# Ledger of designs, part 107: VHH binders against q9y6x5

Target 1, 379 residues: q9y6x5
Amino acid sequence: LPPKLLLVSFDGFRADYLKNYEFPHLQNFIKEGVLVEHVKNVFITKTFPNHYSIVTGLYEESHGIVANSMYDAVTKKHFSDSNDKDPFWWNEAVPIWVTNQLQENRSSAAAMWPGTDVPIHDTISSYFMNYNSSVSFEERLNNITMWLNNSNPPVTFATLYWEEPDASGHKYGPEDKENMSRVLKKIDDLIGDLVQRLKMLGLWENLNVIITSDHGMTQCSQDRLINLDSCIDHSYYTLIDLSPVAAILPKINRTEVYNKLKNCSPHMNVYLKEDIPNRFYYQHNDRIQPIILVADEGWTIVLNESSQKLGDHGYDNSLPSMHPFLAAHGPAFHKGYKHSTINIVDIYPMMCHILGLKPHPNNGTFGHTKCLLVDQWCI
Short names: E, the ipSAE of ESMFold2; O, the ipSAE of OpenDDE; V2, 0.75 times the mean of E and O plus 0.25 times the DockQ between their complexes.

## First folded at step 3 (VHH)

Design r5 (framework vhh_5j56_2)
Fold by ESMFold2-Fast, scan of step 3:
Structure r5 (fold): chain B 379 residues (1-379), chain A 128 residues (1-128)
Amino acid sequence: as target 1 above (379 residues)
Amino acid sequence: QVQLVESGGGLVQPGGSLRLSCVASGFTFSGSDYYAIGWFRQAPGKEREGLSSISGSSGGSTSYSDSVKGRFTISRDNAKNTVYLQMNSLKPEDTAVYYCAAGPLYERSYFSKEYDYWGQGTQVTVSS
């Protein structure tokens, strides 16, 4: 019988929340599964880019979802809510649900994972829910489990996305222990519900389940603002993305715009596209703008004075505050094994291996995840 | 200082209408191609949900959640730096505090958590 995998994302689940808060249900899951303590995500550390990296195994410059707000300089298209379902934006990569449906006689199911309601290379997830934040975790779980049990061809790959703790991380900041404790306790209860539902339906013993996230969260403050208007007049550039990574499209000579920005704040790095550090893998795509500004951790770029956010992400991917974790349970995984760190792009080739799929060319390294798997030799 | 101020809430009977306004100060909608404006609500005991968005300075791109499609209409007046939410056929279930927010927007308000600026909210109560 073909192996099955459910991939679950809790948006904005910072890795060190596991050390600072109690998660009885998640700890029970980990006790009989595996834990990767840190997942080094891709730059920029934003929701759309990292969710697409998880399912493609590609850096953002390679899969084309380079930010949550984008402009393509060649085609002059803007990525916005009016065209985020335009396949143009998503077609630079092949996500795992497409590969799953095309290589084998298998189906995919999705509860709101980014990209699953878009036809990518003329293929859309076999079963999916259109994104709606009002739909409860329970309803998403009910649909996924129904599709896992009642589909022909069988659903072998399923995804489930949940917006928390990201929304509360932005609202309260990750250092608000009282509010974050409440939110994280609710998430742990949802994990308990997930495990119980899978057990009740007879899925638990034969299903591989991965629980992960796209990024972490860092504390912001009204005392840590970078006012872009104090550096440069709006008439000199078009702003494509703002904070904490600003994407600048010059209306005048690029060097003149760069010179106005380069010394504006000690808490912001200013890069010409070709000078963006190689370690970011954030350079080789027409959707990456000619000038990129990167704020230091906890600093917010604003067009005037104030920001409402007490927490944010998007920062340098070397920062531990930007890292999520990965926990997994199922027949493919060891029991009670802890691993320190993997790259977020390594998840894709691991999932392909579990499902018996041939991965598309990708930036992940299968060797980095071998120690998690029962059928692999690990030194 | 960048601010968003909501107005136009209040008590209305089921089937009634209200128009909410969101006025921005400290930046201009026409001066930035980056900012889109969204409307959100939070009912007692529920999470904040996205309702509608309007993108860019052109005013042509709009999005609505399934619960409000056909009943609510978003529009903008860039000269007045204002975004409106026209709410028709109001139901008791529409009772909530309504917020406007500025930032990147996605269909169905997918990434509302990444908005940069939020208003204080305006109460809408649909009596039964």
Scores: ipSAE 0.013, ipTM 0.394, lowest interface PAE 8.4, mean pLDDT 87

Design r6 (framework vhh_5j56_2; at its last look DockQ between E and O 0.01; V2 from the best seeds 0.00; counts 0 for: pae E 18.9 > 2, unsure alone 62.7 < 65, placed apart)
Fold by OpenDDE, look of step 5:
Structure r6 (fold): chain B 379 residues (1-379), chain A 128 residues (1-128)
Amino acid sequence: as target 1 above (379 residues)
Amino acid sequence: QVQLVESGGGLVQPGGSLRLSCVASGFTFSGSDYYAIGWFRQAPGKEREGLSSISGSSGGSTSYSDSVKGRFTISRDNAKNTVYLQMNSLKPEDTAVYYCAAGPLYGRSYFSKEYDYWGQGTQVTVSS
């Protein structure tokens, strides 16, 4: 039987939550599997981009989902969480569920993972749920596990997405121990439910399960605001994305817009597109706007409004606060092994290996994950 | 802003010793389960070569390339947020610009692309 893999994402699960909060179910999961303590995600550290990077192994400039909000100047199309169904945005890459499904005697399933309810390269998962935040984790889990257990052709790759602790992180801030403890306990309980469900169905021993996230969360404050209106008139540009990375489309001369913004705040870096640091791998795509603003950690870019968020993400991907974790369990993985760091794009070639899929060209480094796998040599 | 500043380079005779320093700012290296600091060198006409790395973790795991193993020692001072490279038994072949780099700990990483921040470098010349 072909290997099976379930990829689970808890949105906005900051890596160091594991150190600061209790996770009895997740720790048990880790004890019987592997842990990567830090996953360096892709810049920008937002939901859509990073989830697509996980399943493509590509940096944002390559897979084309460069933000949660995008604008294409040629087609005049917009992308957002409420407008993400156009294959135009997704077709610059091939996600793993498509690759998997195109294989003989295999099918893919998805529960609300970004992009899974869109036909990409004219292919959509055999089983999927349209995104609906009101659908419970239990229902998502039930569908996914049913498909994993009873489908023909068999589901060999499945994705499961959950919106917490991201939403709560935004609301309470990651440093709110009282509220975040409650939220994270719920997450741990959901992990418990997942494990229990898999055991009940007899899937636990044979199913590879990866639990990860797309990004972390940093503490924000009303005392750390960057007001763009203080630096530039709104008539001089179109705002495509706001904080903590603002995408600026100039309505006047780009240089003039840049000059008005370059000294706006000591806590914000302003880049012309061609000057974006190479380490971000965030330059070579037409969907990246001519000017980007990058706020320092914990700073919020605002217009003439106060931010209501006490936590946020999207910052420099080198910041530990932006990093998620990865835990895994199953036949492909060691037991009781902890690893320091991988890149989020490294997950793709690892998953391809586990599933016996030929990976598309990607930016991942299989060498970074070899120590997690029982069939590989670890130096 | 993360900044790395190298120092301690200079001219030394074969068989001599130098101690390089890398002062890190903009992040806390000590106790970090994420950051690693590595030393690289680049000789004229050659590719940049990874030499050694040290983890910011409490255990302070270290690694060395074969070219410097037994001669070079990497260490850190947590209080000063500084990483050192003690270079002994220097050879003319060790002549290069030496760079300090900071980035994620992937294990024994000698790949320059894996490091996000770099110093300006310090010249080391080994000559009689």
Scores: ipSAE 0.590, ipTM 0.837, lowest interface PAE 1.1, mean pLDDT 94
Fold by ESMFold2, look of step 5:
Structure r6 (fold): chain B 379 residues (1-379), chain A 128 residues (1-128)
Amino acid sequence: as target 1 above (379 residues)
Amino acid sequence: QVQLVESGGGLVQPGGSLRLSCVASGFTFSGSDYYAIGWFRQAPGKEREGLSSISGSSGGSTSYSDSVKGRFTISRDNAKNTVYLQMNSLKPEDTAVYYCAAGPLYGRSYFSKEYDYWGQGTQVTVSS
């Protein structure tokens, strides 16, 4: 029987929540499996780009989902988190569920992971739920486990996405211990429900399960606003994305727009596309706009409005506040092993190895995850 | 403070049309590219469902759920600070209370937990 893998994301789960809050169910999961304490994600540290990086092993410039809001000047197409179903946006890469279900006697299932309700390279996940935020975690889990147990050809790769703690992190900020404690306890209860359901269905001992996230969350404040309207008139540019990484399409000479912005705030870096730091791997895609503005941690770029958010993400991927964790359990993984850090792009080649799939060209390094796996020599 | 007021609901026959309005106050829709207005509905005994959204920018990005795509159209009038939902080819299954909501353009726009401000709702009933 081919090995099976369930990939679970709890959106916006900052790595240090594990140290600062109680997770009896998740800690039990970790005790019998592996933990990676910090996963260095990709810039920009936003939801759609990082979820696609997990399943493609590619930097954003290479897979083409470069932000939650994008514009393509050639086709005049717009992408947003509520307008995301045109395959045009997703077709610059091949996600793991496509590769998986094209194998003989294999299928893939998905409960709302970004992109799984899109026919990427004319291939949509074999079983999927159309995105609907009103669908409970229980219903998502029921569908996934039903498909894992009952499908022909068998489902060997499944994904499960949940919106918390990201939504609450934006609303309260990560420093609100009272509210975040309540939110994170609910998340831990959902993890307990997940494990219980897998045990009841006889899946627990033979299914590999990865629980991870796409990014963390940093505290914001009304004292840390960058007012873009105070530096430049709207008539000089089209705004493709705003905060904390603004994407600026000049309507006049690019150098003139740059000069108006470069001294706007000491808490914001302004980059011409060719000057974006190489360590971001965020330059070589036409969807990346000619000028980007990168706010310092905890700063919010606004036009002429106050911010309602108390937490945000999207910042420099070197910031520990932007890093999620990864935990895993199953026959492929050691038990009781803790690992310091991996890159988020390393998850893809590891998953391909577990499933016996040939990875597409990617930016991940299999060697970074070898110590998590029972069948590998740890170097 | 952000405030949203829906209007334009009512009774309509199957196949008919209706236009909902959502008047926003407490911010200018044209001056905020990080705010979006979304339309939701809740039918009796069902969970709240996201339908459509539009961003605040001049070229405003629009989105539609599969259940309404091709039948409903979201639009805005910046001078009136108002967002509209034009509902055509209405079916009995469209019977619900319709809400508008405002929230930032992050996360998945159909997720109601991402919207901070909600209107009171307006009833739409599709019946012969």
Scores: ipSAE 0.000, ipTM 0.178, lowest interface PAE 18.9, mean pLDDT 88
Fold by ESMFold2-Fast, scan of step 3:
Structure r6 (fold): chain B 379 residues (1-379), chain A 128 residues (1-128)
Amino acid sequence: as target 1 above (379 residues)
Amino acid sequence: QVQLVESGGGLVQPGGSLRLSCVASGFTFSGSDYYAIGWFRQAPGKEREGLSSISGSSGGSTSYSDSVKGRFTISRDNAKNTVYLQMNSLKPEDTAVYYCAAGPLYGRSYFSKEYDYWGQGTQVTVSS
């Protein structure tokens, strides 16, 4: 009888929101479980890359989802609504639900987690919902709990994704205490609903639950714009991704494009692909473009226009504003334990251990999460 | 400055049709190889839903959500800097505020958080 795990993501939940707002339901969850105060995510600090890193334990250059907007120069494919379910984009790694389904007699379930509606290595999540932002948290939770309780082979790994507080973080900015307070209170109420539903269905005592996020959020401003059109003419390059990390595909000599960009703004760094800092682990993939531009925290790259975003993410992963948290509860986890920091790639080998799965080679370190687990020596 | 203005909403009976228009200013769809235009809707008490997107040259690459496939058609007129959403066989469930948005061509246009610019919305009510 294998153990069970539910992995929940609230997109864009900045770690320090926990210190600046009250979360009575989340605090009750943590009191009887564990809290990791900061999770150091992977670069770039964007939704699809980090969600795939959580379930593969790999840096973006290794799993191939290197941005939310991508172009592969070798195959000439671009990532879009018409192409996002092409397994080509996802096949450079094996996510945990695929491993879960291929080892022993077990099933996976998914409510909107990036990649779960795609057949990866000819394996799609046993139960899944096609991505649709209009589907409520309650409907996602109802489906997940039904599948956890009523499936054969049994569902042992389930995922649930929710778009907030990221959407509101972009719209209002993280410094808007009034609007962010309202949004975060609603999220805390959803966590309360989650716990109550699991208790009512008799799942709570035997289910491991992880609540985490992919990245944080930082304040942007109309006073902090970098106009790319003032640096270089559109005829010289194709723009694959814009802000805060611009992905530049030159139409002319790469060195000439680089020279036009390198001193254009004191608030962005310009890198040839081979000069991208090693600490980013963002170099060894055909989907990483020949030139990348990295804006300083809170700066937005634009094309001769204003920006409507008051908050954004994608910035340097060393920035605390980019870090999410991780909370967990269940039979695998200690009660009332707080841990300072783990890497987001460490979540995958920890989840494999909990489920009794043999992990694929990955960039995580199981030792970093040992102190969270009851069956491990905390050394 | 980029601005998107929706029009064409209103009251219609079940089974009826409406055509929504989205006019862009401060941005030329055919002059940029980065932006795509998407249509979204939000009903009272519901989350925002992506419906359709259009990108590429004239005739474009188009996509549709399952809830509107076969009933809604997206098109564009680059000379008028306008994107249209033709809505046929309307149902009471289609009642919502409809939004036009501009976002990345090389990204998932249904992922509303990726859109940089939003219109103010136009109300569509499907009722007798």
Scores: ipSAE 0.268, ipTM 0.670, lowest interface PAE 4.6, mean pLDDT 89
OpenDDE, second read of step 4: ipSAE 0.345; ipTM 0.748
ESMFold2 (binder alone), look of step 5: mean pLDDT 78; pTM 0.813

Design r7 (framework vhh_5j56_2)
Fold by ESMFold2-Fast, scan of step 3:
Structure r7 (fold): chain B 379 residues (1-379), chain A 128 residues (1-128)
Amino acid sequence: as target 1 above (379 residues)
Amino acid sequence: QVQLVESGGGLVQPGGSLRLSCVASGFTFSGSDYYAIGWFRQAPGKEREGLSSISGSSGGSTSYSDSVKGRFTISRDNAKNTVYLQMNSLKPEDTAVYYCAAGPLYDKSYFSKEYDYWGQGTQVTVSS
């Protein structure tokens, strides 16, 4: 039988939650598996971009999902939650489920992972659920495990996405110990349910399972707002994305818009596209707007209004608050091994290795994940 | 008009090294910050395979296919308007015609159809 892999994402699971809260089920998972304490995600530290980086091994400028809200200057198309199923947005990369289906006579299965309900290069996940946030974790798990056991050709790659703790992180902020404790305990219980279901179905000993996330979360405040209306009139620009990374499309001369914005706040950096720091790998794509505003950690960009968000993400990817973790268990992984840090783009070539797939060209480095794997030598 | 010319191919023993050069005309790397330059190869009867790419700026991103990571290195010399592919630890399966290609603002090294300008190719043969 071919190797099998289940990739699970708990959206917005900040790495240091592991140090501040008790996770008995996750700790049992890690005890007989591996833990990467920090995963350095890609910029911008948002859901759609980082979920697509996990499954392609590419920076956002290369895979084309550069934000949760996008505008393509060449085609004049807008990306939003109303049209995120247009293959145009996803076709700049080949995600692992497509490669899995095309290189071998194998199937892929997906419960809500971003992009899996979209045909990409004329290929959609063999089994998938259309995105619907109201569908329970249990229903997603039931479908994934059914497909892993009852499919021909066999499902060798499966994904499972859950919206928490991101939704609660935004609502309460990561510093709300009472509410976050409740939310994170529920997530740990869901991890317990996952492990127990896999054991009951006879999958646990032969399935590789990765539990990870796309980004972390930082505390926001009504005392940390940047009001763009104080610096520039709405008639000067079209707003493509707002906070904490604002994407500005000028309606007048670009230099004039830049000059109005560059001194707007000491808590925001303003970049012409060509001046975006090279370390972000966020420049070489038509969907990156001519002017990008980057708020400092915990600051929210607004349009003459208050923000109800007590937590947010999207900030500089060097910030530890933006980092998720990665835990894994299965035949491919060592037992009881802890690793400090990998890059989120490194997950893709590791997964390709586990599945025996030839990866597409990517920005990950297989050497960074070698120490996690039983069939690799590391020093 | 954009033109690309490859050189540096030849016959080499397994484990040997070659450096391929791609000279651009019709644009300059110092003046075209956003052109992506990619290296591809094609063996007889096989599909064209993407190997490596470099963005137009001196500090731009590079990417590599897993088959060549650690063995091949892409670099640029803006003063000579040239992109290089340094190939080390060559294997018989590296035998192919190697192509340099120039593409759009974004790096799409995995899809040959995204590149609009192609060189004529240079033959690399790895044989004992």
Scores: ipSAE 0.000, ipTM 0.116, lowest interface PAE 21.6, mean pLDDT 86

Design r8 (framework vhh_5j56_2)
Fold by ESMFold2-Fast, scan of step 3:
Structure r8 (fold): chain B 379 residues (1-379), chain A 128 residues (1-128)
Amino acid sequence: as target 1 above (379 residues)
Amino acid sequence: QVQLVESGGGLVQPGGSLRLSCVASGFTFSGSDYYAIGWFRQAPGKEREGLSSISGSSGGSTSYSDSVKGRFTISRDNAKNTVYLQMNSLKPEDTAVYYCAAGPLYDRSSFSKEYDYWGQGTQVTVSS
């Protein structure tokens, strides 16, 4: 029987939550599987960019989903909503579900993973749900398990996405122990439900399951705001994205806009596109704007207003607060193995290996994930 | 302070139409592509349901839940700093308090029930 893989994302699940809260169901999953304590995500540490990096193995400058809000200088198109289904935005890379469907007679299934409701290179996931935040985790799980069990050609790759704990992380902040404890306990219960359902349907023993996330969360405050309106008039630029990484399209001379912004706040770095640090791998794409502003951890960029967000992400990908984790269980994975760190782009070539797929050229290194796999030599 | 004010609710017969308005203060659509505006509803004893969203850019990107797709249309007037929800072919099951919400474009969860700013709601009752 061909190998099968279910990839699950809990949006905004900061790695450090595992140490500060109890997860009995997730810990039981890890005990019989593997844990990567930190996954170093790509910059910017946002939902759409990192979800697409997981399934392509590419940096954002290479796959083209460079932010949750984008402007393409060549075509003059705007991407400003998660429901922008224009394939133009997604076609700079080939995600794993497309590769899965094209290399052998296999199907893919998707419950809400970013990009799965878009035809990419004329290929859409064989089974999918249009994005709708109102659809329950149970309904998403029901559809995924139905498709895994009742498909021809067989579903060999399936994805499941859930908006929590990101939504609550933004609302309450990651340091609100009472509210975050409640939210994280609900997520642990959902993981318990997932495992129980897979067992009841006879899928558990032969299915590889990865539970991961796209980024973490850091605490924000009304005392840590950067007001752009105090530094530059909005008539000088078009704002493509705001916080904590602002994407600035100048309406006047670029150098003049840069000079107005460069000393705006001691808690914000201002970069001309060419000066963006090489370690970010965030430069070589038409959708990266001429000036990028990067707020320090916990600082929020605003336009002459307060922010109600008590938590945020998008910050420097070297920050541990921005890192998710990865846990996995199944026939491909060791049992009871703990690994310190991998790069988020390493997940794609590992998944291709598990599924027997030839990966498209990517920025991941298969060697970084070898210790997780039973059929590989760690050193 | 950012505020959202809904209007246009009321009593309508099945098959009728209503247009809801959401007026924003404390920010402007012409000054930023920052804000997405969403429409939500909540009937007594039920969870809040997301219906539609529109981004803060010129023309915006729009989305609709399956329950209202083809019947409801979201639009914006940047000069009036207003977002509209045109509701056609109304059914008794559409009876609810309708909420306008605003959130940043830069986060997927901000297009959900966890929007940053919420209006007070406007009652829509579909009855004969």
Scores: ipSAE 0.006, ipTM 0.341, lowest interface PAE 10.2, mean pLDDT 87

Design r9 (framework vhh_5j56_2)
Fold by ESMFold2-Fast, scan of step 3:
Structure r9 (fold): chain B 379 residues (1-379), chain A 128 residues (1-128)
Amino acid sequence: as target 1 above (379 residues)
Amino acid sequence: QVQLVESGGGLVQPGGSLRLSCVASGFTFSGSDYYAIGWFRQAPGKEREGLSSISGSSGGSTSYSDSVKGRFTISRDNAKNTVYLQMNSLKPEDTAVYYCAAGPLYDRSYFSDEYDYWGQGTQVTVSS
């Protein structure tokens, strides 16, 4: 009987929320499974890039989803929410559901995970839901569990994505303990519903379940704004992405644009593409623009206007506020094991091992996750 | 700008039925103004209780609290910009003021502080 894996993401679930709030259902899950306290994500620390890194094991410069808003200088195409289903943007990597379907006669199922409603290398998830943020967690869960139990070929890899606590993190900011407490309690109740549903259907004891996230959240303020219009006139450049990482395409000489930006604010760093720090692994892709601006934690880049966001992400991936966690339960995982840190790109080769798949070349290191697994020595 | 108006409350005998309506104005169930709509109730001396929610999509996914699951049904008519709560098998403990509320998208609308806009409320009384 082939191994099965359900990968669940709660968008924007900052790792230290686990220390500051009560999660009775998640803590019961962890007690009988494993917890990785911090997952070091990829730069930039945004939803589409990090979700694709989880399922490919690649840095953004290698998988090609380098931001939530992109421009490809070679093809002159623009990526945005209104046209994110163009396979062109996703074809620079092979996500795990494609590998799962092609290496053996196996099926994949998906409830809203980024990229799963797009044919990638002419392969779409066997069962999927077209992305719609208004579809309830219960409906997503009902479809995933139905597909896990009633598919031929069998569904061996399934994904489930939920937009919270990211939306509330933006609205309230992560330091609003009153509002975030209620939001996070609701998330914990959804985790309880998930476990109860899997037990009711007889799936719980034989299914590997990973609960993780793509990034964290940091507090923003009207007192921490960088007005880009004070630095440079709009006629000098095309803006591809704004905040907290601005992607600048010059309309004049690149050096002239750089010189206007480089000393404009003490709260952002300005990089020519070739000078972007190597530790970001954010340089070698045509979708990375000639000039990148990186705001300091909690600072928002604006165009002569206010920002309504009280929380945001996208900042330096070395910041603990940008880190999610990973919890897992199932026959592949130890019980009651706590681990400090892994890289988000390490999740892919671990999942390939659990499913018996040969991973595509990737940036993860299987050795970093082996202590989580019952069939591995961790010395 | 956003307004919610409840109707359909009243007096009913135990075991009876009522249908509440919530009419929205100032936003629609399509576009960037999509809101999740929830039904709440509050009895005298008790905290506000979340009962049911429906998502902002035209296909509207639904959720129910354990106290009303199987007895109450939430639905929507996007052409009329209206959300309904069909209440069956009513009990004396269902006596309360019922509110509809609109807020950002959530799967389960049980926390009243998540809602930005509230109706005036409609009284439901279940007695012999």
Scores: ipSAE 0.000, ipTM 0.126, lowest interface PAE 20.0, mean pLDDT 87

